# Ledger of designs, part 4: VHH binders against q9yez8

Target 1, 342 residues: q9yez8
Amino acid sequence: MVEARGGLDPRRLFKAYYSLSPPVEEPRDIAYREFAFQLFDGDVYVRHIGFDSMEELLSYMAREAPKNAYYSVARYSLPTARSMEEKGWLGSELMFDIDVDSLEGCGEVLGDSCLSRGYKQAVRLVEALYRDFGVPSTLYFTGNRGFHVLADCGWCRRLGREERREIARYFTLEGLRLELIIPRPGRRGVRPAPPSPDDPGLRGWIARAALERGVDLSAVHEAIEDLLDDVRVAIDVKVTQDISRLARIVGSLNGKAGLLVARLGLEGFHPGDWLSPFRGEVEFRASARLEESRILGRTVSLEPGRVYSMPAHIAVLLQLKGYGAVAGGEVVVRAAAGWRPL

## First folded at step 1 (VHH)

Design B8 (framework vhh_7pa5_2)
Fold by ESMFold2-Fast, scan of step 1:
Structure B8 (fold): chain B 342 residues (1-342), chain A 126 residues (1-126)
Amino acid sequence: as target 1 above (342 residues)
Amino acid sequence: QVQLVESGGGMVQPGGSLRLSCAASGFTFSSYWMSWVRRAPGKGPEWVSTISSGGGSTSYADSVKGRFTISRDNAKNTLYLQMNSLKPEDTALYYCATSGSLYERFKQMGLSMDYWGQGTQVTVSS
């Protein structure tokens, strides 16, 4: 247990979690991955770190209690070397980053609704990678306000920056020449067929989006802007084209929210206490206004100067985001096997 | 115009083998990377395998790795897919696709079959 008096010390909370045999997942081919950490002391980023085993990684995290923990999507023959040239690049997983804050109306809003919208974008991306490129991928919650999709395949791991950018552009629709995919009716000497849900690539996705909206396939041009919005995925192209990019360690904490980085399935995502290793009831003194919001399955609203009784995992999140501080109570820290409620 | 004609499909029992062919015309075949893509009933297209223009590099989807072999004969403008140890899950229409680069491959997939053949049906059942 960790006692919370006069505000939670996030370093102490994270140290308690990492000291209790946390359910951190072993990165595949751990000895070939570069690790990086943001530490609480001075917000310093430490890079070019390597581990030969999971035991070494867990020992490091228990000792250092990092604010954020990362591993490279790249594999290197010498991951601890300081230069890319000396690291000996062996290939990189495809990485896609969906930032919930980039979605319309989701800016700084703390809420489960925006997380659900981001999740739906991520599921569509996983489905499209498999359907259109034959590439299986895994979906992750980043522990704050985002989703990562990682894909590892033989042909894709050695793709360069430009090829990765073109994959990203396929999903963002940047540079789309729509006339090559869905020609406008009335072109002389050409009789373009409407798109079919069985068509490959973007054409099939547009057709399926049209059917979901109740739009006649022969009239897709009537709703084309909405259909394109339905099939776009809001990813950061700069992340996808970067072969040296870092992903978050699954089971580590995100320093911005105090929530776990979690592997997700495709059937649904319901934010809740299972995303946090912190439990208990605490007194929270609000220093900022929060309009009614659903956070981790609970409705929360705050007025400056008031003291609220609330679950520790919500209080930790609110304190880390600057809404106030814990004023009393005790926090129970538990390392469970996987991402589940205690 | 690019023309691709697939052949060699058919019905086979689990554990059997089939060899698919793709006859290419209308472009300089030896300059293009070539791929096999399949589509199972009710599903979207799944990439199966790719071979470089000179045949020196090949890649495979994890689901077929070790069982399928892609090859080409540039003198005959023909692409092949040798399929061994076939499983019911391999049941699909198999398409031959052309690309000069990975970018062109992605672009072609977005162009709704512009550079794909008619397909050849493979049915694995007992």
Scores: ipSAE 0.007, ipTM 0.226, lowest interface PAE 9.3, mean pLDDT 82

Design B9 (framework vhh_8cml_1)
Fold by ESMFold2-Fast, scan of step 1:
Structure B9 (fold): chain B 342 residues (1-342), chain A 127 residues (1-127)
Amino acid sequence: as target 1 above (342 residues)
Amino acid sequence: EVQLVESGGGLVQPGGSLRLSCAASGFTLDYYAMGWFRQAPGQEREFVALISSSGGSTDYSDSAKGRFTISRDNAKNTVYLQMNSLKPEDTGVYFCAAGRTLDEFYRSLQPSDYDYWGQGTQVTVSS
């Protein structure tokens, strides 16, 4: 436990957190990963960093207290080399990025409702990767307004940009030939079988979506646009096609919100204080208007010039997003509850 | 209609300064990393500068470091490039580009990853 008092300097808060031996998840094959950090000093990115052990990584983070921390989805024989040619690429995990702000009605709107929508798409992606590709994957909250899904499989490690792009298009439904999935009833007296929830691929996903909406399986063609919207995943194709992409270190802080990068299960996502190591009650002086929003399980609204009493983890988030600044109170820095469950 | 419009180019003497502006219409820049690229006669487009969607992070080509400063004003939906100590080698058409990406991944944007491009503004550095 470390106490931070007075005005909030995000660098001091991050340093206090990293100095408490945070429960950072070890990247697999750590010695073959490139690490990158955004530092508070000069707001610069440092790349081509390597570690031979978890101890070295944690020591680095305690000393530098980075604003953001990343590791490559690629494995390299020489991760510290300055060029991709010299790094010796050994393959990359599949990476999928779901940006909540890309969802209809969610651009720049703070709120748990949009996070819930993004989470549901991320869960569907994990399930579809396993069901349709036979690939287990892990789901992560990025510590701000997004979700990452990472999948590591022998055959997928060496896929190039174009193959990764096609996998991404499968989930965005770009270039979908619907007539091959849901054939229209023939006027020649032939009736195709309706889709079943046990069918492979998109056909099974459409059938399950229909059942969830209460749509009869024999009538899916009448609701097909809504059903396709239900099964589409809003991933950023550019992220998935990039073999050199960086993922966030689980247990590190996101500099945009001051929240933890967190591994998530598939049973539900309930934003709350467990996503932050920051505790206490503080005074927050608002400099911008915020319409009523549910943020980390709390209802918040701001008018410029007003001073509000609020939990430190919410005040830190609002300050980092430019809505104002902490004007008084005390922040206690400790390990976030719930992300090292017993 | 979505559009990026560059302005502020012109003729300047070696050692002089220019400030380029890039105004977006038909969409907001808030979720876009913004880049400046240039193309000299007979050359390919080259990277000059990048700024993340929040404005908290920037990146520059080796030729631009220490001389150019990229900045943004999301409330005005505009990106700027302040160019100081200009050299004849800086002559070219300067293009503004917008790429939707995570703040931390803006450096990974390839030219093909940018969603919108301006038409360009001419910069000529000549004695």
Scores: ipSAE 0.000, ipTM 0.132, lowest interface PAE 17.2, mean pLDDT 83

Design C1 (framework vhh_8cml_1)
Fold by ESMFold2-Fast, scan of step 1:
Structure C1 (fold): chain B 342 residues (1-342), chain A 125 residues (1-125)
Amino acid sequence: as target 1 above (342 residues)
Amino acid sequence: EVQLVESGGGLVQPGGSLRLSCAASGRTFSSYAMGWFRQAPGQEREFVALISRSGGSTDYSDSAKGRFTISRDNAKNTVYLQMNSLKPEDTGVYFCAADSRYYLGSWSPDEYDYWGQGTQVTVSS
C-alpha cells in the first residue's frame, strides 16, 4: 500500500510494483543487448548497461524503480561499450512504432477508441509482414499510447538503414505509384480486372478494405482515397530505419501513463484494469477539464477544482497526464494473473 | 519437451506440513522457470508459487506467503514446494509446471508449456 498524504509520488508506486518481482518477458539473447533506463531523479537516462541474466535485470529494476525501461533491438558483442564502433553490431530486429497520437483526431485525446484504431493498424502490419514478406512478428502495447511490432528473422537482422526505410515506406505508402496497383479503365479501351482480396501485396489489402467498407470491388477507384487511408499504417519511419533503436521491456511500466508494456494477440484488444498493477479507491483532485471519455473501460469526466472518488489505476493515469493529483486514500499494488494476454 | 511428475501429496492435519517434489525428465531442466499451481474441485487452477530458472528469484500467492517455500535442485532436475501451517483451504490437486517464455515464470497458468498430472493434498482432521 502507498499512502497519498501530501500528494502521491509516482516513484513510490513504481518502486512498490518492481518490489513484487513482477513477471517480465526475457529479451532474447539478453547478454548481447544494451539496456537503458530513465530514472525519476532528474529525468536522467542511463545507457550502456548490460546483464548476463534475468535475475540481474530484475534485481536492477527492483533497486532503481525506473520511470521507463528499455532494451536494444540490436545485438552487440560488447553492449556495455560507449561507442557504436566498440559495441560490435551483430544485427537488429526489425522494429515498427505506431503512435496513436499521429492518427487523425487522436492527438493527445484520452480514450479507448483511439487505442482500438492503433491496435487495428498494428494487427494489419503483423498480417502484412507475414503475407507480403514471409516474416513472423510480435505485437506489443507500449504502456501509453502506442504499439510496437518486432520481427526477428535471419535476413532482417543484417538489413541497413536504407533497406529498413524502404520497408517502412511500403507500409506508409510514401512514394506509391498507384497506377501500377489500381490501373484506371478507359485508356486504349482496355478494362483492367478489379482487385481481389486474394491478390498479393497492396492490391489485396485495398480489396479487403473495400469489402470492409461495403465498397464494390469494381468501384474501388471511386473510393480510393478512403481505402488508401484504411490500408496505410501510421508508423514512424525514423524508428524503423534506426538500427540502434530501443524497445520497451515487456512487463515494465510506462512513466507517461503508469500502464504495463504488454504483449498482445491478434484477436482483440480491450483496454482495462488488467493493464495496471494499481488498485483501490482514491480521492482525485482535478486541476483540468476532461470531457466525458472512455478510459481503460471506464467513463470519466473532470471539472477543475472538484474532488472525485475513483479507482486508483484511473487516478494514477490522470495524475501522470497532468489532469490533477491523488489527494487521499491508499493505492494497493498487486501482480494479477492474466495481465499478459499472450 | 519435458515431462513432469509430482510426488509427496497425502492427508495431513490442520497445522501440519508436507513437502511436494516435481521430477523433470527430457529437455534441459535449467532452461525452464517452474511454477506450482493448485485446483480445488469445481474451481480454476490458481497460482501458488514460482521460481526462476537459476533459483535466485521466487514469488508466492498471498495465501502462500510466509507458509510455503519453493526451491529447486538443477543437478537433480527437481523442484520442491515445502508447505507449512497447512489449512483446510489448502486442499486440492497440486500441479507443477514449466515455463520456457519468462525467466522468472508467470502467475498465469496459460503461460506454462508443460504440466504434471498433479498430486492430491488433503488437509483434514
Scores: ipSAE 0.000, ipTM 0.127, lowest interface PAE 19.4, mean pLDDT 84

Design C10 (framework vhh_7aqx_2)
Fold by ESMFold2-Fast, scan of step 1:
Structure C10 (fold): chain B 342 residues (1-342), chain A 126 residues (1-126)
Amino acid sequence: as target 1 above (342 residues)
Amino acid sequence: QVQLQESGGGLVQAGGSLRLSCTTSGFTFSSYAFSWFRQAPGEEREFVGAISRSGGSTDYADSVKGRFTISRDNAKNTFYLQMNSLKTEDTAVYYCAAVPYGRLSFYTEPKEYDYWGQGTQVTVSS
């Protein structure tokens, strides 16, 4: 139990969470990973940290209560070295970053609908990685407004920056030569064979998207821009091409929203209190307007100067987003094993 | 009750050597990584060197690399800074510091350390 009177100190909340045996997922091959943290004091960003065991990682987080916590997608023979040469790179997982704010109409507005749209793109990416590349991957919510997809395979670990960029461009469709995949009808009435949903790669994805829209496969060209939008995945190419990139530690908190980094299944994503280690009913004093929005399964509207009774997990998020501050009540902190999607 | 205490400072001629010791109490020594910092008159506290919890990794400031060596003795709850080929610019108050991190061999920011000694003066004359 964390008492909140006249505002929440995020450092105090994070400290309480990390001190209660949080359900932090052990990164695979932990001793070969570089760790990095952004701390509350001075917003220091610390890198080149290594741990020999999960117990060491948990002890560090319990003492430091970091604002953000990361581990490298790379494996290194000496993760604590300062340069890439000295680290002894052993390969990196493929990492894809889907930023909800990059989706049309979502630009940093709060709302569960934008998270659901990002989730659907992430699911499509996981499916396409498996179907087109034969690579299993894991889907994660970043604890704020994004999704990560991580894929670890023997051959893909050692891909260089250029190969990773090409994989990313496959999903963003950057540099797409559409005429090689969906040829235009030939001159004077010649028609190429239409794509089939059973076709490999992008051609098959376009055919399946057409069927979902009710577009005849022979008329794909008439809806091609909408079909490409249906197939395209809004990933950050710079993230995927970077072999030294950091992923968020699963079960750690995101300092921008106070929500858990969570591993997700593919059968659905319903934002709610399960994404937060904070419970309770609190008084929230709004200092900014928020138009009616669905946030973590709740409908919220705020007018400046008003005081609202609301669940602590929503109040924490709204305070971290700058909409106001908790004015009273008590916050219960929980670290239960069931807070991931069923 | 956690205490760090430096010893071994003093006056030395340029080109000489000194060995600093930091004796610790009030915590499990083997669970901590250790560092040395120094502060010259009118300057900020700067990183000198670090040794990881396991002792398998060390890191040094570029200005002392190759001249200073940090080591630890878990049986004595003490860690050391062997300073060779001393220069006049090495004149400073030297502080020992401790953090409860795993393999961490370097934290260069003073605010990252939980525990500090009182400091010991090292003066290198020309």
Scores: ipSAE 0.000, ipTM 0.114, lowest interface PAE 20.0, mean pLDDT 83

Design C11 (framework vhh_7pa5_2)
Fold by ESMFold2-Fast, scan of step 1:
Order: structure tokens, then C-alpha cells, then sequence
Structure C11 (fold): chain B 342 residues (1-342), chain A 125 residues (1-125)
């Protein structure tokens, strides 16, 4: 349990969570992974940390209570070495980063609707990786405003930076030659064959997007810009091309929002209290205006100087985002709080 | 300016062999995957093969697997396609293309930045 007094110290709140044996997902081949943490003390980043077991990782997190926690998508012979050459690179998982802020109208807007749009792109990416590349992948909410997709396969672990960049470009549609895929009607005797949902690659994705929108497959060119927007994935190409990139530890907290890094299914994503280990009813003193927004399944609006009664998980998020501070009440960190599967 | 120049095409009888070359310029060749794409008479483009920038990974269309070998010489900025056991169905204009798709099912070329002008391969008795 953590008492609120004139604002919450996030360090103490995170320490309470990590002291309750949180359900942190064990990274595969843990002994070959580099770990990195951003600590509350001085906002210091510490890297080149290794663990031989899950018990060691959990003990470290309980002791240090990091603001952010990461592990390498790479496997290394010596993960604690200070240089890439000394680490002995053994290969890296494919990593994709979908930033909700990159979506039209989302920017830094606080709200669930933008998260749902990002989730839809992440699901499409997982499906395309399996359908088009034959590669199974896992989908994660980053605990703030983004999604990670990780794919581990024997052949793809050893791909270099350029090969990973080309895979990323497949999803961003960079370099697309649309005229070869969805040819325009010509002036004399040209009747382009419509795409089919069973077509491979982009043609199939465009056809499926058209069916979802209720667009006639013979008329896809009339809606092509919207259909391309539907199939494009807003990934950060620089993340995917980086063989040394770090992923967030599943079950750890994101220091920007106080929400859990969570493994997601493909059936839907409904932001809510299940994304937070914090519970209770608290008093929140707003110091900034927030226009009506739906946050973690709740409608919230704030006027500066006003005190509001609200659930602790919303108050923690709003405090971390700079909208005010918890002014009273009690925050409970739930023992054995599990994440709701989707 | 990016430039791709194909050569090595010609007339061969069924069962014969040809080696296609593509001279690349205007970009850092070793940083990009390269592909071969063909266009048969009366049909659209069909992807044939891709090779990674390092040359460490290759992929082939099912119709050419076991018969064609893609390779590259990064010191010479040159892409190759060794074509063995040629069939009449391999008759097409063959293009060198900058980029790859890396997907398991490939019916049409996508996501290529630049294409060469092509080199004609005709397989007939």
C-alpha cells in the first residue's frame, strides 16, 4: 500500500509494485540478453547488465525499482561486455515499433481512440508477417502510446541492418510502385483485373481493406488513397534496422504513464484499469487544462486549480503526464493483480 | 542518379543456360537488397529472385527454385542471375530491380525503387 501526501513520488509507487513479485514475462534465452534500465535517481541509464535467471532479474527490479526496464532483441555470447564487438552478437529478433504519435490527428493527444488506431495497425503487421513472410510474432503495448511487434525466427535472427530496413519498408509502403499492383483504367480497351482477397502481398491486403470498407473490388482505384492508408503500417524504420535495439520488459512499468507493458492478443484492445497495478480513490489537484478525453475507459476533463475525486490509476497517469498531482487519498498496489487477456 | 543496366540475355534452346548481369550505379550497392523480375509476353511482371545486401540470404520463386542462382559482387556493383535448365516458360524480358519484398507468397513485384530497362531471354528450339 502507498499513501498519497501532496503528490505521489513515482519512485515509491514503482518500488511498491516491483516488491509484490510482479508477473514479468521471462525473456527467451535470458542469459544471452543485455538488460538496461532508466533509474529514478538522476534519470541515469544503466546498460550492459546480465542475468543468469528470472529470479535474478526480479530481484534486481525489486531492489532498483526502475523508471523504465529493457532487454536486448539481440542475443550475445557476453551480454555484459561494453562494446558490440566484445558482446559476440548471435543474432537479433525482428522488432517493429508503432508510434501512435505518428498517426494523423494523434500527435501528443491523450486518448484511447488513438491507441485503438495504433493497435489496428499492429494487428495488421502481425497478420502480414505470418501471411506474407511465414513468421509468427508477438504483439505488445509499450505502457504509454505505442506498440511493439517482435518476431523470432532462425533465418531472420541473422539478417543485417539493410535487410531489416527493407522488411520495414514493405510495411511503410516506401518505394511502392502502385501502377504495377493496382493499374489505372486506360483510355482505350483497358479493364484492369480487380485484386482478390486471396492475392499475395499488397494486392490481397488492398482487397481485404476494400471489403472491410464496403468498396467494390472492381472500384478500388476510386478509393485507393484511403485503402493505402488502411494497409500502411506506421513503423519506425530506424528501430527495425537496428540490430542492437532494446525492447521493454513485459510486465514492467512505463515511466511516462505508470502503465504496464502488456502482451496483447489479436481479438481487440480495450484500454482500462487492467493496464495498471494501481487502485484506489484519490483526490487530484489539476494544474493544467485537459479537454474532455477518454482515458483508460473513463471520460476525464480538467480545469486548473480544481480538485477532482478519481481512480488512482487515472490520477497516476495524469500526474506523470504533468496535468497535476495527487493531493489526498490512498493508492493500493494490488497483490497478484494479473493482466486481463484480450 | 540511380542506374541499373542489364545484359546477358539471348536465344537459347530448352535445357540451355544463360548468365544475366546487372551493373548498378548511383547508390551504395552493398546497402540494398536486389531482385530479378521478369515480364513474359502478354503478362505482367513476375518476381524471380532476391538477394540481401550482404549476399547472405537469397529467395526464389517456386517456378525457378533449383534451376536459377542469384548472386552479387559488391566490389564491382554487379548483380547476377545464373539460369540453368531453361524452359520455354522462362521466355521473358528480365529486369534488375533495387529492393526486395521478402514475403512468402509473391505474385507481383512491389516496393522496388528503381528498375533497369531489361534484357530479353528467349527459350525456343
Amino acid sequence: as target 1 above (342 residues)
Amino acid sequence: QVQLVESGGGMVQPGGSLRLSCAASGFTFSNYAMSWVRRAPGKGPEWVSTISGSGGYTSYADSVKGRFTISRDNAKNTLYLQMNSLKPEDTALYYCAKGSTWYKLFGEPTHFDYWGQGTQVTVSS
Scores: ipSAE 0.000, ipTM 0.261, lowest interface PAE 12.1, mean pLDDT 82

Design C12 (framework vhh_7sr4_2)
Fold by ESMFold2-Fast, scan of step 1:
Structure C12 (fold): chain B 342 residues (1-342), chain A 123 residues (1-123)
Amino acid sequence: as target 1 above (342 residues)
Amino acid sequence: EVKLVESGGGLVQPGGSLRLSCAASGFTFSSYAMGWYRQTPGKQRDLVADIYSGGSTKYGDSVKGRFTISRDNTKNTVYLQMNSLKPEDTAVYYCAAQKYSPFLSGRYTYDYWGQGTQVTVSS
């Protein structure tokens, strides 16, 4: 059952999903994590919440049906305390945030192509983090237009804010002193060795970028701005440096798109209905223009005032993003039917 | 609309030659890396050859010295010249396009794929 004119009530949809005891992934060391939720009523943000078990977390989510659900990347001895000092910080996972909307040409474009670009940046970050720091990490789709990369390693858990900031700046190249990595040619007779694709770290990445562009390794300075853009990863430094940051609960819904937070592999990312618990065919009344775009594996275009027949998971996404409202049809809520890690 | 259209596949005897073509439209071809991948039933797609926007190439170990990848940016087309064909080269060959990247080639990083063209090497 759907609303005839006012569209779908997202509170009711989320409550139906959470009431089915969906397969929400248990955060590791759950009793040491701070939880936070954004609720539909008043858009209030509640935090300093703790759970001793997965059963308590699932019961809370079924009762409250939050718009957004989070857990701390930090572990605390007392996660329900209100101050960082009282919480007893035990260390934090490294967290990196890739916002698709920050990519050139993607702020105005809704569609799978921009998600694919963000996914590629996230895969690059996972590989570079392992190659340059020896740190394994996991990749997540945030359920809207972003990716998180999380790493839980022994030495990195206790890194402070400044060390985390420098790791992030390594990938954004903010504050890079290029002359320390690829020395400038000096006066005639001073010949720094050119970078090699087999060099460790940024030198190797720049050399590989130069080879891809057909730039001689001895002439990398002639194309250095393009090469640096090629190797840069678009992450938010403020997220990475913050030891108290929150990650999204895997299997929870993102309130901006109605899509699942999903753990991803490196083999590929193919947006589709598997990212949504909503099924059915509905009538969607468009109130805004959307030029032809691939959305969750389907081609969609909208003109204001027109009514379209479309799958419920696409209609829910479009309604939450302000393109219109569901005007009729039925929505079936399924707990991640066909949903699986890639 | 992005489109990759392969042609040139077919049946050939061992030792023969084929030239595959992939005509691209709907994107700025000269800015993209192009590749050829092949797939045998029950197996994942394997690298045959990549050619990057700057002209650098990479080949799968099984085809080095026998196959040559090239591109014509004026015609928005990538080619695969296949010489000294062997029965083991029998596969569906896929054209792929990847937005420029210095880190990654391979099936999981490509933005666009063609429908594939069958190559059969048999006596």
Scores: ipSAE 0.000, ipTM 0.169, lowest interface PAE 14.5, mean pLDDT 82

Design C13 (framework vhh_8cml_1)
Fold by ESMFold2-Fast, scan of step 1:
Structure C13 (fold): chain B 342 residues (1-342), chain A 125 residues (1-125)
Amino acid sequence: as target 1 above (342 residues)
Amino acid sequence: EVQLVESGGGLVQPGGSLRLSCAASGFTFSRYAMGWFRQAPGQEREFVALITSSGGSTDYSDSAKGRFTISRDNAKNTVYLQMNSLKPEDTGVYFCAAEIGYTLWSKRPSDYDYWGQGTQVTVSS
């Protein structure tokens, strides 16, 4: 429904999507959440917005067509107040942010393989939160190159910044005192028991990582640094520490890639067209080289100056990433196949 | 019975290169993280580089980053330090050290179980 000549206008694409009854997931306790949006005009951030219902949120997004859309992990008695003091903080979900660009070999390189690596770290984090802390959590793709894990538990809602920082450090292994977890073998034949996969906490995770690598549990010390690298989660400690952080609205678009923020299961993550509302076949004029890469389940390579026929959802992503511009064709906006909000 | 023997030291001009070797015997080398330390006259021993038991992870002092490379050959029970773009301030006695299976934070001399006798490196015109 958007004619793609001389490059796509992302504002028109996003407005078409938000006007089409998008499958936006209702944030729990919506009336107690602060909402924030980055708008296309002037890249302005608008904060301290509240909604009493999903209908109000959807109407707002249809009217404004934001570049990015967020809601607070905090609950507030007065979310529209300008200061934290006036908002009346009622507690915050525990939030973890995994940035694919922080993984070795993945810094700003397009490719589904890097997304898969980030997804596996996020799944391990969900499993570790449940096993080690007894906390159920939800996993989300951020619509570009990251994953969020959110946990809403009674005891964790009222944790302060330092307690949240210590939880994050548990997963990054910052400040680890390894001798307390995997005691060092004695020089005179004194040997502590090896870790078991059934052991609590980090001991169990190290043992499970060892078994996954084919390392004998009695030989854990021989591979300990590699095993620690396997159990570390690449999360941003400052995000988890911050009680006032914003999460992305599920079903909204990410302005950097034009992909949906999506709730994920733990069984697997296979990037594909289901992550985009944009459909159609378009002409894409490349202005930058892209080595052969698998992007949203499709093999793509680009040479500068060449025109390619490709699916609209790939073309939109490539244009937003600076690889060129859509030069012809029409983009149709449709709801993401198979996605069902709660 | 435990022995670490450094070799490859010597006199070189600024901008030159040296490859230090440390041959280990009397313990299961593949179970130990290995570090290189140096000591200049009148100074304390300072960390230069480390490599984990598997060789999967390495770390360097700020002065060594980009110029030095630590590596190991578990089949030969040997750790190496390739030193490029040597400077007069790199002058000192270089020691290899072994630590049983501990962390990326093993950067203090007191963290290490076994030590070599050292090899002299002199960078001078």
Scores: ipSAE 0.000, ipTM 0.087, lowest interface PAE 23.4, mean pLDDT 83

Design C14 (framework vhh_8pnl_2)
Fold by ESMFold2-Fast, scan of step 1:
Structure C14 (fold): chain B 342 residues (1-342), chain A 123 residues (1-123)
Amino acid sequence: as target 1 above (342 residues)
Amino acid sequence: QGQLVESGGGLVQPGGSLRLSCADAGSIFSIYAMAWYRQAPGKERELVARITSGGSTNYADFVKGRFTISRDNAKSTLYLQMNSLKPEDTAMYYCAADYLPTGYRFTSQGDYWGQGTRVTVSA
């Protein structure tokens, strides 16, 4: 077991973490990926970086202690080249971004309930990709306010911007022709059959949502707006259509919250201290008001000027989000943090 | 808006075989469910076979065991292998980029159909 004592400077805490052989996942085909980092000094983005091995990547992160760390969803023949033409594009994974802040009532401070709502949408996305497109995918927490879903399949690597945009629209339901899926009674000469949970695509998803709500399958049109809301996924279409997009390195820290980018299973997501490598009990001096919020399994509220005793992982998050600063105590940085099952 | 081009039709004896091909520009082929429809003179178009982007297949009862639908996403090409052909199989065969399961069409312009290829089963 290895521990390191971190200072209250976020740069020092990140450096301590990256110096302890952190549980960073190796990106597949690492030598063909472009890497990019946002550094603490000057908020500078460094791009067009390549590594031949995991050892080189880990050495770089231990030396530089980046604020944020990324790798390209694209594979390139020459990832260190500066233009797409020179890079030699070999294809890109499908990437989906679910931003929790876009959900109603989910603002700047991460609430656990908002994360759970985003997770539920991300799970539906993974299931629908596999069920409707035959595409297996992996789900990730981005370490702040969102989820990424990545899918790597041979045929889908070569899809262009327009095809990726249409896949994204399948999940946002933008441009849906509902009359073809759930025709209204009496619009046609013959009443169409109600949807079944075994139906392919949106019909099946609507039927399953109806059953979950206790809605009669013959009456889905009476609850159709709620059912469409249940099956819709709030993804950023611009991310999905961009073949040059960057994904976050799993096991790296997100500079906005100090939380780990984490690979997630589909059985559940319960935010907690396992998302942070920072430990200890510290004194936190609040400089801003925070209304009662459930954050990483803890209930927190802050009044300006007051000093609170709290766990270090909460204090680091609150400091990074501008609510105050750690005023006393010591932060311990652990070499390994827990993950939800993969 | 997209262009689907069918080929492989022709005149064949009862019990014979034909392989139909449908080539797409490649822009959206790999994510559509693709289908073969047919239309005999004076009849409505009917579904013959469908294949999802992931390769799951569905066949009309009258062709099960005789026809095989397949796709090559890398070549943006859809195929229909027709065996044990009968005079009743005589029709114009159409390739279609079917709707996504959502009912969404990638282009807002009409149905995404090919122009057809004629299959005649006759002595």
Scores: ipSAE 0.013, ipTM 0.366, lowest interface PAE 8.1, mean pLDDT 82

